# VHH binders against DNA-(apurinic or apyrimidinic site) endonuclease (APE1L), part 6

Target 1, 364 residues: DNA-(apurinic or apyrimidinic site) endonuclease (APE1L), of Arabidopsis thaliana (Mouse-ear cress) (q5xf07)
Amino acid sequence: MKRFFKPIEKENSPAAKKPCLSPEKRDGDGDGVEEEKNQNEPSKFMTWNANSFLLRVKNDWSQFSKFVSDFDPDVIAIQEVRMPAAGGKGKPKNHEELSDDTKVLREEKQILTRALSSPPFGNYGVWWSLADSKYAGTALLVKKCFKPRKVYFNLDKLASKHEPDGRVILAEFETFRLLNTYSPNNGWKDEENAFQRRRKWDKRIVEFLNKTSDKPLIWCGDLNVSHEEIDVSHPEFFATAKLNGYVPPNKEDCGQPGFTPSERGRFGATIKEGRLVDAYRYLHKEQEMESGFSWSGNPIGKYRGKRMRIDYFLVSEQLKDRIVSCKMHGRGIELEGFHGSDHCPVTLELSKPSSEMEQNQVSN

## First folded at step 1 (VHH)

Design o4 (framework vhh_ozoralizumab_d1)
Fold by ESMFold2-Fast, scan of step 1:
Structure o4 (fold): chain B 364 residues (1-364), chain A 120 residues (1-120)
Amino acid sequence: as target 1 above (364 residues)
Amino acid sequence: EVQLVESGGGLVQPGGSLRLSCAASGFTFSDYYMYWVRQAPGKGLEWVSEINTGGSSTKYPDSVKGRFTISRDNAKNTLYLQMNSLRPEDTAVYYCAAEDYWGSYDFDYRGQGTLVTVSS
């Protein structure tokens, strides 16, 4: 009383936000009618290849937490979690749960659990999709008030099987699907079937898109391909890149993994066949050297200042008129805004759906 | 399934020595250039050493040249880093990495790391 001030009138600061609560905690007098009317759709999305999520939590968490607090995403898609699935040795793995089968893994799980229970992350439900070892893996964080109806961990949701490397999380919302993927890197040569693995992956994506046309899709993640020359900082460097002078037998497989003619051609075909819009490129027609790339080369090596856009939001054509913003948050050659990763966060903001717009829809 | 497992880190006094090991599996180790990289508290990743497929060519930054030696045993799928004359500035988590696919050290081939603390 004595030193309290009246509430200050509204300003442009986003500092004071109401808590987002799970629909399960919204007890209505109207037996669920109120819950359905109050169910919002996610509109703010972030995707980030963390390049070992545990290392980001240990070394970079303060900066990343501030970024998440400032942006306030409804959904956070993570790639390269690099934590093993629960189940211990000699028994089937639970690919949706972090391992605790050793003292070290139990301690690491506790570090992640504490970080994700702290603000702003405590307001999010968390889903893991994990490999058997510290390899690949993805995570999806969704604000509790936007809880998905169903979550799948493979592109073939009918089989209900788990993708073995934890590269897929598919979340079903009432009016759209969100797909988080960590696409396998093509590699430099067909030793170990790397080229074939990527080709099979791309084919499975196309099959998924053809089977799931009943709802709009938001597909995000590290797709491990730069579509066009505008998507790399130095096209000639990337097109002529070689591993120790090695030249693949087929010209279509030559160049930097992620920028070979073969990968670029299949990616273009996938976007076209899936009737998808590249949200960043839809808004940003010109190359932006400071902020137009999601991946940056090591500042101390031959890739200093060489950059690629390989992290995307691809949205169904039905959603293109709702695209408000899509941004790469890293800049420059010293990895500013990368939060310890070689990938920066990428964000998407959609306008909220309007029944008024739908009612007034005309074909002219 | 590619896996790298680092070991050999620990607490050591200034001027001491440590030998790090990296056990590789899930790929043809003898076909890959191998690297040691480190991350000191509050710092970015720093390249520490590079070795070619046969072990005949090695490279080091000036900060460790003459003190650190990288080597490999292709028969055992193992990479080593011999660290001598250690200083507090060498305190870091040390990682091994296979091939520079993108100019970054690809974590698909990077292990969990091993902590080296140089303090009295």
Scores: ipSAE 0.000, ipTM 0.228, lowest interface PAE 13.5, mean pLDDT 82

Design o5 (framework vhh_ozoralizumab_d1)
Fold by ESMFold2-Fast, scan of step 1:
Structure o5 (fold): chain B 364 residues (1-364), chain A 120 residues (1-120)
Amino acid sequence: as target 1 above (364 residues)
Amino acid sequence: EVQLVESGGGLVQPGGSLRLSCAASGFTFDDYAMYWVRQAPGKGLEWVSEISWSGGSTKYPDSVKGRFTISRDNAKNTLYLQMNSLRPEDTAVYYCAKDLYEYRGYFDYRGQGTLVTVSS
């Protein structure tokens, strides 16, 4: 509740692209020339782990803004926002609102707000799901003409609940759901029950998929797992990786976090049970060493040249025939196209549905 | 009750100058960063300039950097925008804004605005 602020939703207009107007905007309503201004549903999607979003706005925003302008996504899903939720000490947290509880946080909030009010971002509605500290967190940007019917911040579709650490945003559109997740990384050891947290997370995802099969799903984000050997640049390295020689007690937990037999097996089972299609792999059957990975090790570090595909678009089987393109925008080993992050943007483009298909999906 | 009243707009020729003012009331002016934003005919809101609560820090987008100067007088609760080397593309309604409000992508609270037309 911001008593001193007026919502100015209808005064923000898209840039010099095809008009994307809110159904509620009624300029010139008496003459009805704009009666048929509803856009069809979102068809262009981007997901990006920004590691951290504030740093990308401070250091990398010009090149990222150009990329967004060039691609013109309808939806942008962001992971690792790494900004704290509003509320201060002793007050209930509002996990949908950036903190302004200190002078430093107020200035940082203003930096983000200014960036998101500038072209091309001013045409997007923004939802935050935030942790209590500068850790994790997700955001969803949706063009105002494609406003979701409902937005949830948990897998249980509860109006007032946020998933811990702000790891979930679920947007309900008329004919499909968009799920943005930042999956927990289990790390090298089961310290602080990290392996068990990831196993519980994976189970809750499966439960979500089972109870939400009434509508097609697009699930995107940093899923912190590479499914198959083709999804890592160096399979033997990743399969045999150890932290300072440490060997986990269970053979299934051995290897690089994100590429253990346990994580890979659960991920494959989740895809199968959810009747999901990995959009990138559906189109790209062969490994591409230059452009087939969403995460890359620091060029100056011990992980130089080591890369993983851990950021996905997983779509319900009924959407697979609409997949036009799915691309990893990073290239090579020097973080070209990563816009300052260790993850690159990943995009998905779906074809427009036919009128008959839209009517059938709405009716059923 | 927060109130912002913009003034100083008008018709000016390309290359000309205008100084906009914003009179603020209903809040502690010197506790807040202040902004100028503009809306050209048929376009969305565009951020134009930012000034910290003390006046010690200012920021501009490349489109106006070097031409526009934001300033404030905390004793008079007044925000200013000095606009030099005006271009036809600067034609817009200019709004004074307090603490950009982020509810679902809607980023300011502002007054009635003041029209700047750069033409002829």
Scores: ipSAE 0.000, ipTM 0.208, lowest interface PAE 19.1, mean pLDDT 81

Design o6 (framework vhh_ozoralizumab_d1)
Fold by ESMFold2-Fast, scan of step 1:
Structure o6 (fold): chain B 364 residues (1-364), chain A 119 residues (1-119)
Amino acid sequence: as target 1 above (364 residues)
Amino acid sequence: EVQLVESGGGLVQPGGSLRLSCAASGFTFSNYWMYWVRQAPGKGLEWVSEIDSGGSYTKYPDSVKGRFTISRDNAKNTLYLQMNSLRPEDTAVYYCATGEYYDSPFDYRGQGTLVTVSS
């Protein structure tokens, strides 16, 4: 193995960044505002559907770690962790903890634990919300200096309860909330009420948005919907897509899952009702064929070159003027920048919040 | 600057024991997985043991399992390898190692300590 012959380094790897210290661990009393420049509020965010986080750690971790080191996000939201929740024999499942129920699962847990202990990840606190099997699941990594006040694993802000399949992590910060979701894909057919499951999910999101308007929201993740024609590389292909010639009975349910009229319409209504801004589209009014998509079809097969934007940062209108950048990091049709997943990382950068004192000085 | 300094090697008879130490500096030792690797004369690098950042998980290849024990003292930034029932085929330069990436765990190594097992 070639990796065993790596040279000895005199300096830390490019992935090794100076740790962000928690407020309790900072030295000296310094009087300057610069010492508390962000007041424990994150401003750089990343979301990524890893399509099996374990496989990314095994096969793609070097490149992904380099990317994380280069961007230096304050928050990393992961979807499709695909690891089972811990469940001691005779105990209820603990959806916040990776399973060690078998020798194989214990080894896999240690692989993930090792990866998250290495730079730059060792400087992040980690939260898991896991399914009962190797399916779905989400994770949230937050720099230790930006520790959230509270973390919930459901949309109702209830302690110790998890959304089914580990699809939700909600982090409470002083001035805003961060919602990480892995939205259910409704698939090609209404089997096992998949269409109804997605409709109920969308309704619960709207209810959440209406109940939590007391402070700004950043909602990110794999939302499993492309809003408009500009959000897919080939609108006609996706609009007319069929599974082995199957045509759903309702016209509104026809097309590629994630790009049906019903899914698109409900998503638009949700954005409007929640008073949310799609950060990427706010900055990028025109289609970017090289870098405008977060999901790409396998380069081998019928979906070669077919791409969708289904991973988002949706921010409350109150935050729109703070949007500095929002980027899809995948490029072209050969999965460059995807780090082994069929989804690429998506990032958001916000400017510093405006001073309340400055506003009060103007308001007299 | 990552520095790893191994000690404790020497000449020992078959069936004997040695305890290797590795002093680590220049990084937050308690956050890193640590490894022992060895290189016999004229051979490639061989993985000998690994330990997680907290010291609760260890792993060994069959060639040393039951004879070697890896441990760490995070308060002292020190890694250890207890070697029992040594065999002539254990003769090698032993390195402590660490890395930042799962696929590159041996990027940082010390200068090594020579272990010679002979009669």
Scores: ipSAE 0.000, ipTM 0.225, lowest interface PAE 16.4, mean pLDDT 83

Design o7 (framework vhh_ozoralizumab_d1)
Fold by ESMFold2-Fast, scan of step 1:
Structure o7 (fold): chain B 364 residues (1-364), chain A 118 residues (1-118)
Amino acid sequence: as target 1 above (364 residues)
Amino acid sequence: EVQLVESGGGLVQPGGSLRLSCAASGFTFSSYGMYWVRQAPGKGLEWVSEISYSGSSTKYPDSVKGRFTISRDNAKNTLYLQMNSLRPEDTAVYYCARSKWTYGLDYRGQGTLVTVSS
């Protein structure tokens, strides 16, 4: 596959968008207070599984930077950061800080720091949620003018706890919460309790949703599940997939991880229980082969042209009438728009709230 | 952490043979499927061969089927590619790669150059 591993040609620096001003740097006056508050809420969101953020920065950053400049998101949620947390021998890990424990890790941290200081990224505050090793991990970038009130790294909203593997970042804004998750992959067999691990994760998500009903939620990320047949390019291929001929004992556990009946059923139940709307499917009722999937198999091998939608924006029902746009930015089977990852960016645009709309939304 | 080191490339005349090796470390080799992939000068990456974690299943594209054989030694954490009846169009840097289960590739080595020329 020529396209998949071709070096990215560096383009001219993307045109810089006018930076939004922090609330403290704007003139405060009584005439525009409520409109200025409404203008301080994020409305443009992006989520992307980078499949090693460091590799994307090294190999694909020019095209991704151009995409970010063109779309101009207020919030960027990243999954599969794959960088270790800070903390050397005899010290507890700081899971919010990139490791500099070795010369190599210091150099890698510098590469990421330089990239995130360059346009358009310099206008964003950055939060890391990291594993102990080069595994999993998430990041959240939020424009400085939209600084969240609080950021948590766990589903229980406890400031002193960090989710293992850095799979969670929860940001609290004035009128809503944004949750970025990298869901554990179910795996092919219950070796080391992989199926049980995913079931426990799904249960904790439901518990979180029930505890956070006091504010509207935007939940995004790599959820590692395709909900329905419309969410995979080849339903029979995925439903009958096997690891080296292995067949799990329970029919509900058979098929591609992310597309087993068990995973799909629990996901549907979670959406229903959480009173959530799948923003992409709300706008796009029919399958789109060119642009309807967030994950694509490698153009080399048997997964060529096989694609899944496993990256989502799920929004509280109160927000559904504000959904203006939700798009998968990857196209076709040659990984166009994937920026070197096997996942493409997914974006969400919400309209600004009105006082009438806000009055009808569930909030405490 | 994960390391894949290819060796065995070189210059060979058309019709000749070479055997490539890949030494794997930093992961449980016997739990992963493996690939050989290649990149010819000025071209993109091309899939050459696939082997299951146990070695019981192998796959090849038509361009190399019957000429190339992939194998593995799980006790030695080593992957092999036997290349027979080599053609000038087989000239490429050859990489071994670890499978992302059945999704594709997640790690590859630095490669070994194979040149088929008289």
Scores: ipSAE 0.000, ipTM 0.303, lowest interface PAE 11.5, mean pLDDT 82

Design o8 (framework vhh_ozoralizumab_d1)
Fold by ESMFold2-Fast, scan of step 1:
Formats: C-alpha cells, structure tokens, sequence
Structure o8 (fold): chain B 364 residues (1-364), chain A 121 residues (1-121)
C-alpha cells in the first residue's frame, strides 16, 4: 500500500560538539587521565599582521570576525597591535596592559575590549605585549580550554622580563611551544642602525632556538623576510629596489627591506640551525600568484601588484608529518581577504596525534 | 570618526576640465599624505596622484602627468584634483584616500565614497 502521509523524524540532527571551556569552569578537571580524554592541545593556528589592530577593529571587524568564526582557530597570533602600554606620567609601564592614561586611549581601549568580548572572541584568553607608544606590539589569543601553562614576553624565558617593543610572545603548552614574533624591518640604510638592529635580532632568535630544543616549536608571525625568489611576485623589482636612489655600500644589503641577500641568507641559516620546516613551502612547492603571498602593496601606489610572503609558520621537524594545511588567505592584487591590512591571515592546521609512537616521542 | 567626502564629478566633453574636492574630518588632516585614486568600469583601482603633508611634493603616473594637478588646503581640511584635457579613458569613480600609518606598506587607512566623472561626447 502506498503511504499518503509520513511523519517527519529528527534523525539527522547535527552532531553536538563539546564546548571549549576553561579548566576552572569544567567539572572533573585535574589529573593526567582526564587530560588524556579531553581536547587539551591546540591544532588550528592563525597569524595576522593587523597593521594597527585598532583600525581593523574600527573598519574591518565584521569581515575578520566572520573569517575567525569560519576557520575556528585555537590560537590567533597578531602583530602590529600599535597600542601603547599602560602607565601614566611618573608611573612605570605595564607592557602587558592597554593604556587608559588619556581620554582618547580610554575610548580606544574600550573599543578593543568590546570587540574582544563579542563572539567568537569572548571564548579566547588574550595576552598583550606592547611598546611605550603606538608602535609595533603583539597579541596572542588562545581558546580558554587550551590555556598555556606559562607565557613569556621575551626570548630568554625570564619571568617579569618584557621585550621593549612588544615583539615577542612565547606560550608554553604541555608538549610544544608557540612563538609569536614581529621581526624588526631591516630598513634602507645602515646609517639608521636598522641593519644592525635586524642582525642583532636574528642572532637572538638563533640563540633562542639553540636553548629551547627540549620541546617542538611552532614559530609564527611577521618575520619581515622573503626567503627565496619564489616568495616574491617580482624578484627583479624587489632585488633592485632603492630608497630615493640610494645604493648601500655592501652588495649583500641592496634591495627591498625583507628581500636583501643578507637577510635571506641569515633566514635560511636560522631555519637550518633550528631544524625548522616552513609549513607553507613544505605543502606548496610551486609559486601561486593568486594565493602564495602574505603581504601586498597598495593598489594605488608603485607597489600595485607587488607581493611578498613574509608571514610564516615554521615548525620543528618532529611536527612536519602532522601538517594538514597551511594557507595564505589573501587573493589577487585588490587585497581580497586582507581585512583592511596590507597582510592577510595565514593559517596552520595540524593533525591530532593518532599513533602511540608519536605520543611517546612527544612525551619524552 | 574618519570621514572623506568627495564632490565635483559630473559629465564633461573630451578636452574639458573638472575640479574635484575632498572634505576631510575626524583626523589631523595636515599630518597625513593624501591620494586620489580612480576605478574605471570593469577595472581595478588606479593611482592618479599623491601629495605630501605640506603640499611641497606631488607625484603622478604618466597617464595623467601634465593634465592633472593635486593640491591641498590644510586650513580648510580639503584636498583638490584639477583635471584638464579630459579623455574618455578618464571616465571613472574618483576616490580621496588617506595614507596608511606605515607608508612603505602603501595600504590606505581610509577611502571616501567617491565621485563619478564621465567623459563622453
């Protein structure tokens, strides 16, 4: 017999996902057995140079919020926060807290606080590393359920020490470290001491990598260097770039800041010494003109259509087999997917440890 | 609140002239480089002029050099573009744009809504 009416059954309801909650708000937290059964380690990461985080919140936040909601990162690393550290006239600076020392700064802090309290950001713990002025600065957002054991604001892992420009956040997780850096730009002239500052920075990074080999590392951020010719859209343009016709005395210092032979050579040496894998290049061996770059020149200037990959995920060799994806989210020359910045978000996804051998290697 | 409001666009015959204005508010206008950019139908953004904070330095692409003149009045928070010897290929929406904080990036911080310039006979 044929049926003329069929009741609707709710058999195909979407699978409920467990909420990501902080340990303090979760029943039965405490020991290793409970940690083993929980999603206790981040696996989805994002890095973004916001080129003034306040301006992105004011002008671009709906688009960026949608991107974060869609990707659902466990960790968000931000560079170029460009907000001053707290500490009024006659008081020492607190480089981990946004300033409210003036009426304007109080209003700007409120704008940032409201944005970071809205979905999806309210589910993240936030750490700031700030300069004394509207210069540099970094932030780290980590889902509350993945709270790091310790956070440092320097490469020496010293409690209460802060990098003066807020260029460093180092988060300690149980099985790995995450390093967020905003590397100083090399500049155009040695007389401005910029070349020396970058050389000193690169040396400090190498020293850090040599001292921290006891755990795998994920190093992300704006590293302000394109490693190889494939990492720039126009190698000859960038290799021959000059500021007002100025030519540095040493040929190894010639070219666009971020693409000089000296910067590229030191970066390659750093990757090798640190036993690091460039996650994007490991998966994407050929240049992709639409999506292979993290920085793009202004569509209205001489840098129209000129692009660089200077934002990275560098992972310890021990993690390379876990790399599922690494993507630049910007497209083309009109800054699609940049969310108002000259840098686009870059994401990394790692697989969960599924083998007993891998888990045993990470535990040792 | 940063605001840029363009005006002065319209229909003009080839060889004609127009003067565009951009009224700026919500920031210290005299401390920023300013730009004019345009978008022709079916094309991307094209840079057409830039001016320094004092107005002492200006720059143009070859496509408009000698025909367009950018200027600014810091006392009135106003940017201007004088367009002479207009051609059909100058047909576009023209936007006023403020420099980004880091000039080496070239990404503009804020752009106005634009004013339409149509050059036809």
Amino acid sequence: as target 1 above (364 residues)
Amino acid sequence: EVQLVESGGGLVQPGGSLRLSCAASGFTFSEYWMYWVRQAPGKGLEWVSEISTSGGYTKYPDSVKGRFTISRDNAKNTLYLQMNSLRPEDTAVYYCAKEPYDILTGYFDYRGQGTLVTVSS
Scores: ipSAE 0.000, ipTM 0.170, lowest interface PAE 19.1, mean pLDDT 82

Design o9 (framework vhh_ozoralizumab_d1)
Fold by ESMFold2-Fast, scan of step 1:
Structure o9 (fold): chain B 364 residues (1-364), chain A 120 residues (1-120)
Amino acid sequence: as target 1 above (364 residues)
Amino acid sequence: EVQLVESGGGLVQPGGSLRLSCAASGFTFSSYEMYWVRQAPGKGLEWVSEISDSGSTIKYPDSVKGRFTISRDNAKNTLYLQMNSLRPEDTAVYYCAAYDWEGYYPFDYRGQGTLVTVSS
């Protein structure tokens, strides 16, 4: 799918912040220096549904690069990569590797590889989780100095298994887990079992949360649900939305995908069962019409000015007192801060355990 | 191959008029909602007008309502924008756009644009 917006000419690369290098790239400092850096955990996180990451690289890369340079995240979680997994006919797919099976795909892989080698991105390790086609897919970028212990591409923590649409990346750090997900959209009616796929997905998430309670979780991504009326700009519009007048048989399935009673109810239950805190809402109790939404309707057409918060940081209760900030970076109704996507970046900043007292002194 | 080609832009004095055209090819024009959007220097894209596939439903933002008129000729695969009482703040590149569908999986097509400059 091609984006509506014409590409902006690439600006000069923004000044890169000093690189955070992997242990392998450190000059002869020995194991003590590596151990000290390995004890540092990521504290600055960003999640962004890129609505085709390749298209963002082609059309919006200078603005996004500047945003990344300015915020300096330790972890970048991407949804809607929309690039196919490697492997041709007669071979098992490698869902962690960008396809080079055709001349066009080789060229597209080179475009992405070049972009991710440029400042500030060259300082990040990159993991892909990809579908078989230009559909869905996620990526995780982690500063090389914060290398995760293990990365999984499924909710079961099976090294040999991959979520088929590339919707999951689970990174395991010493003291916490980071989960990046791209939840399947519910759709407007039960064509191709869309409602069933979403219900099954939500059940799998709950099962995952129950078995990962041994350490704190940061769960981020496009969760494709607005929890409560405060999370949409126009509750009545979204609650009564219909596709060509179609009314689902069950009242709980009526409304805008992402804002149906069924989806909202299951999401609330998941948060409670998982003992999770919605980081944005924990800090921002009132609706913020200028900056309170992560998705915005195209400035062209029916959804102009209609906005939703569907991209989240959900953190284990144990981490709530470390939440310093959580922000939606998009503003207003003209897609300012969206960097070519219909989703804006969402960021989370946690205090470091040793600096909590300093943060409390400043924040009081 | 979907193509949208805008024309009719140019330099015009405040209070003047211009008529923009968009020639569409490579898709069934009569089956698509069509849009005009603009981008002023240093600003984001702004919605200017929309028209349904049949032409029966037309919408404008308050900033251009009463001054601009969108229309279409499905037999000629052409979209039009009549712009009257032009103001300096209407200075922008104007784009013709088509959606396959709004919402879940829209296919977005946009032309190269035509520059409209309103100045004395």
Scores: ipSAE 0.000, ipTM 0.321, lowest interface PAE 10.1, mean pLDDT 82

Design q1 (framework vhh_7aqx_2)
Fold by ESMFold2-Fast, scan of step 1:
Structure q1 (fold): chain B 364 residues (1-364), chain A 122 residues (1-122)
Amino acid sequence: as target 1 above (364 residues)
Amino acid sequence: QVQLQESGGGLVQAGGSLRLSCTTSGRTFSDYAFSWFRQAPGEEREFVGAISWSGGSTDYADSVKGRFTISRDNAKNTFYLQMNSLKTEDTAVYYCAADYYDSSGYYEYDYWGQGTQVTVSS
């Protein structure tokens, strides 16, 4: 579907927020309350598939900026940046830098740079993970006071190579890891190797989870799978979906990409083996028709009113008792709260540890 | 390059039990996820149960959940379907299947056994 539409938007007054300062920064003596210095770890998280981040900056930035100001996330994970990596003729690509190889790309880079230097974004450090073309790509924005110790751009931390589509950003904090992924879509046909690409990706995720159990994990992003029937608005529609009448040879691969038995089964196995909690479903046991879905079909066409939950916060079991809130911010079928994307923002809020809870978490 | 061979099928009375085995040869057993399927006369092949490549997760068709258990033994290169409280409707040819990713990291083929007949009499 390459059809642009204007989303419904509502204007709300901006909320004022205090700046977050580096924990090492100190101004004045030790007899005052230093609120910003006392924050040691992020507790408010947002993930959003922007469906071209540049288009969101051009067309939807005021409403998205207001949403970010109102929620005040410590971390913002973006999928589908769709900007090419830097490089020139005869030079290797730098997948962490936006391209300026043409006049158009230089102008587009300047648009993004200006937007991210403006409130509320100026207080965030930005990491890019980019493909060679205007395809896929992810970004991570983290408040400067919560600077991660290390950031990786592949699931294999020992690999010297960047994930080629920019689908991975892994941030190491002192007490936990944050993984931002944009999972490859399963596709409709085995002949295009899409099924094998997705199976390989899912296997790599499980291998990652098995190798990285030394710290709690927060895994977020567009995981391109709806786990159970409750995670789609129309289970029969999605289970029987076909591309131009094509039926895959294996019935485990039949249905809408993201809702095939094969994908759903592997996802359930991954959650169980990784000892992960689906934060949204942990809090929301019943299907919510107005909310509860992170992806909505185009209001024009056969996918009108058809919705999926494919964007997640999956947290290690060790963190489940800290889950305060997990919300899908889109509403209804007219893409209210989607900020121009076909995905809405999803947020997670963890409780701030008391001194006793801080000791219990640090002892992990 | 993996070969699958089913065993343990046969005739059993309703309410009885059977244990099916699938022995693999070829590539490393621990790299595979395994499934059981069945096909009754005049019907399409249906999913029965699966066990993940790590062995940490299992899944079952609603019709067999609570009665059938899938397990794997990596030391013996064998995986199993324990079938309890058998019903006449469980009469079918049972097939084992394996998924493997080649050296490029892509799934190469669906590997299938030849099938083993299970007949449940009244």
Scores: ipSAE 0.000, ipTM 0.113, lowest interface PAE 18.4, mean pLDDT 80

Design q10 (framework vhh_7aqx_2)
Fold by ESMFold2-Fast, scan of step 1:
Structure q10 (fold): chain B 364 residues (1-364), chain A 123 residues (1-123)
Amino acid sequence: as target 1 above (364 residues)
Amino acid sequence: QVQLQESGGGLVQAGGSLRLSCTTSGFTFSSYAFSWFRQAPGEEREFVGAISDSGGSTDYADSVKGRFTISRDNAKNTFYLQMNSLKTEDTAVYYCAAHPYYEDWGSYEYDYWGQGTQVTVSS
């Protein structure tokens, strides 16, 4: 279990790349550029459930930094930040700011701030969406030259309202929206109402999709559901799984959270109603046992070798023809490429807009 | 707030026994798997033993099999490492760790750690 702990290693600092500047600071005083619309927008995306972002920074940051430098994503969506929101005595919580409320939290905030100031991360704007405690939470990193027009922290888009667990970041770009979500898990007990929470969440997603059909969507994150049998390594194991021995009374809610008939059925309906394309499955029609899963079980105990695809890029049908690649970066059952998490990074690359593609692909 | 606290460490002669305890608070004990790790000076932290959330499964490092036993007491929110036939090479700081099943579905990452307790085995 050497991978649970790594010695503090000398940081490998890749050569600094040319700064990606804000749109306002890009060259734009040429008269021709106002007549011809050629929009530079993000085309390389990464999503990763970090399973405590602080622990990844402490134990895995060198290898993750190398991965980010090598892939060079325009957008990085993080789930399970697991840091509390700022809030002083008698003040409401600020869900966009890391807590300084204790000496320990102040020190932890400094650790994260230093890591995100280091190459390659210093070239990204950072948004946090946080819970009240070390639970859930998401983050979005966007290269400064691709600054979104607006960022929202709830599906309702209300400026004064945050999703309470920090499960949502919605970034609005000129021609598309990016949604980063960390869906709630059904990990239930007799006295918990987690499956009611999941049903309400799924309903809110459908309502969001219906309200936002005016612009293409890229929806990424840990969606906490494997859609079909091809999306799990051991379908029978997952279909018959019991979480801490608990068996729900409704048969449609039985099985591994994320692979129950209810969750799978609602997810399929959501994809169809939202006119979304599962980018990974669109390119990879057959199960790949080495690299086809985004989550892998603990190598110690009964979940060894058990794997699920629960992290997605779902794109509007309008973007389907632009899908160049979608990859799960983890391999095998020893969590190679997971960078200390039980989830691996998942990436999406879209082709550039037609004007740039014509410039790069067509020669007369 | 989640807390894990080790106790029971100390100095013992080779061939002797120690029982380590890890007392937990701030989460539902019965929902978690638990592990013990150890770290000798200048070495990497290594796995020692684990017990599942149900208590029905245990795993051990080859170096301690037959000598160490992990157990749990859900009524006391405490889990244990019984160490028998101790050797000088068992000298290390011992850490307890909790693995959340409800939130990460058996992730290999141990989200909650104790501060460590020193075990010194003399010849």
Scores: ipSAE 0.000, ipTM 0.219, lowest interface PAE 13.8, mean pLDDT 80

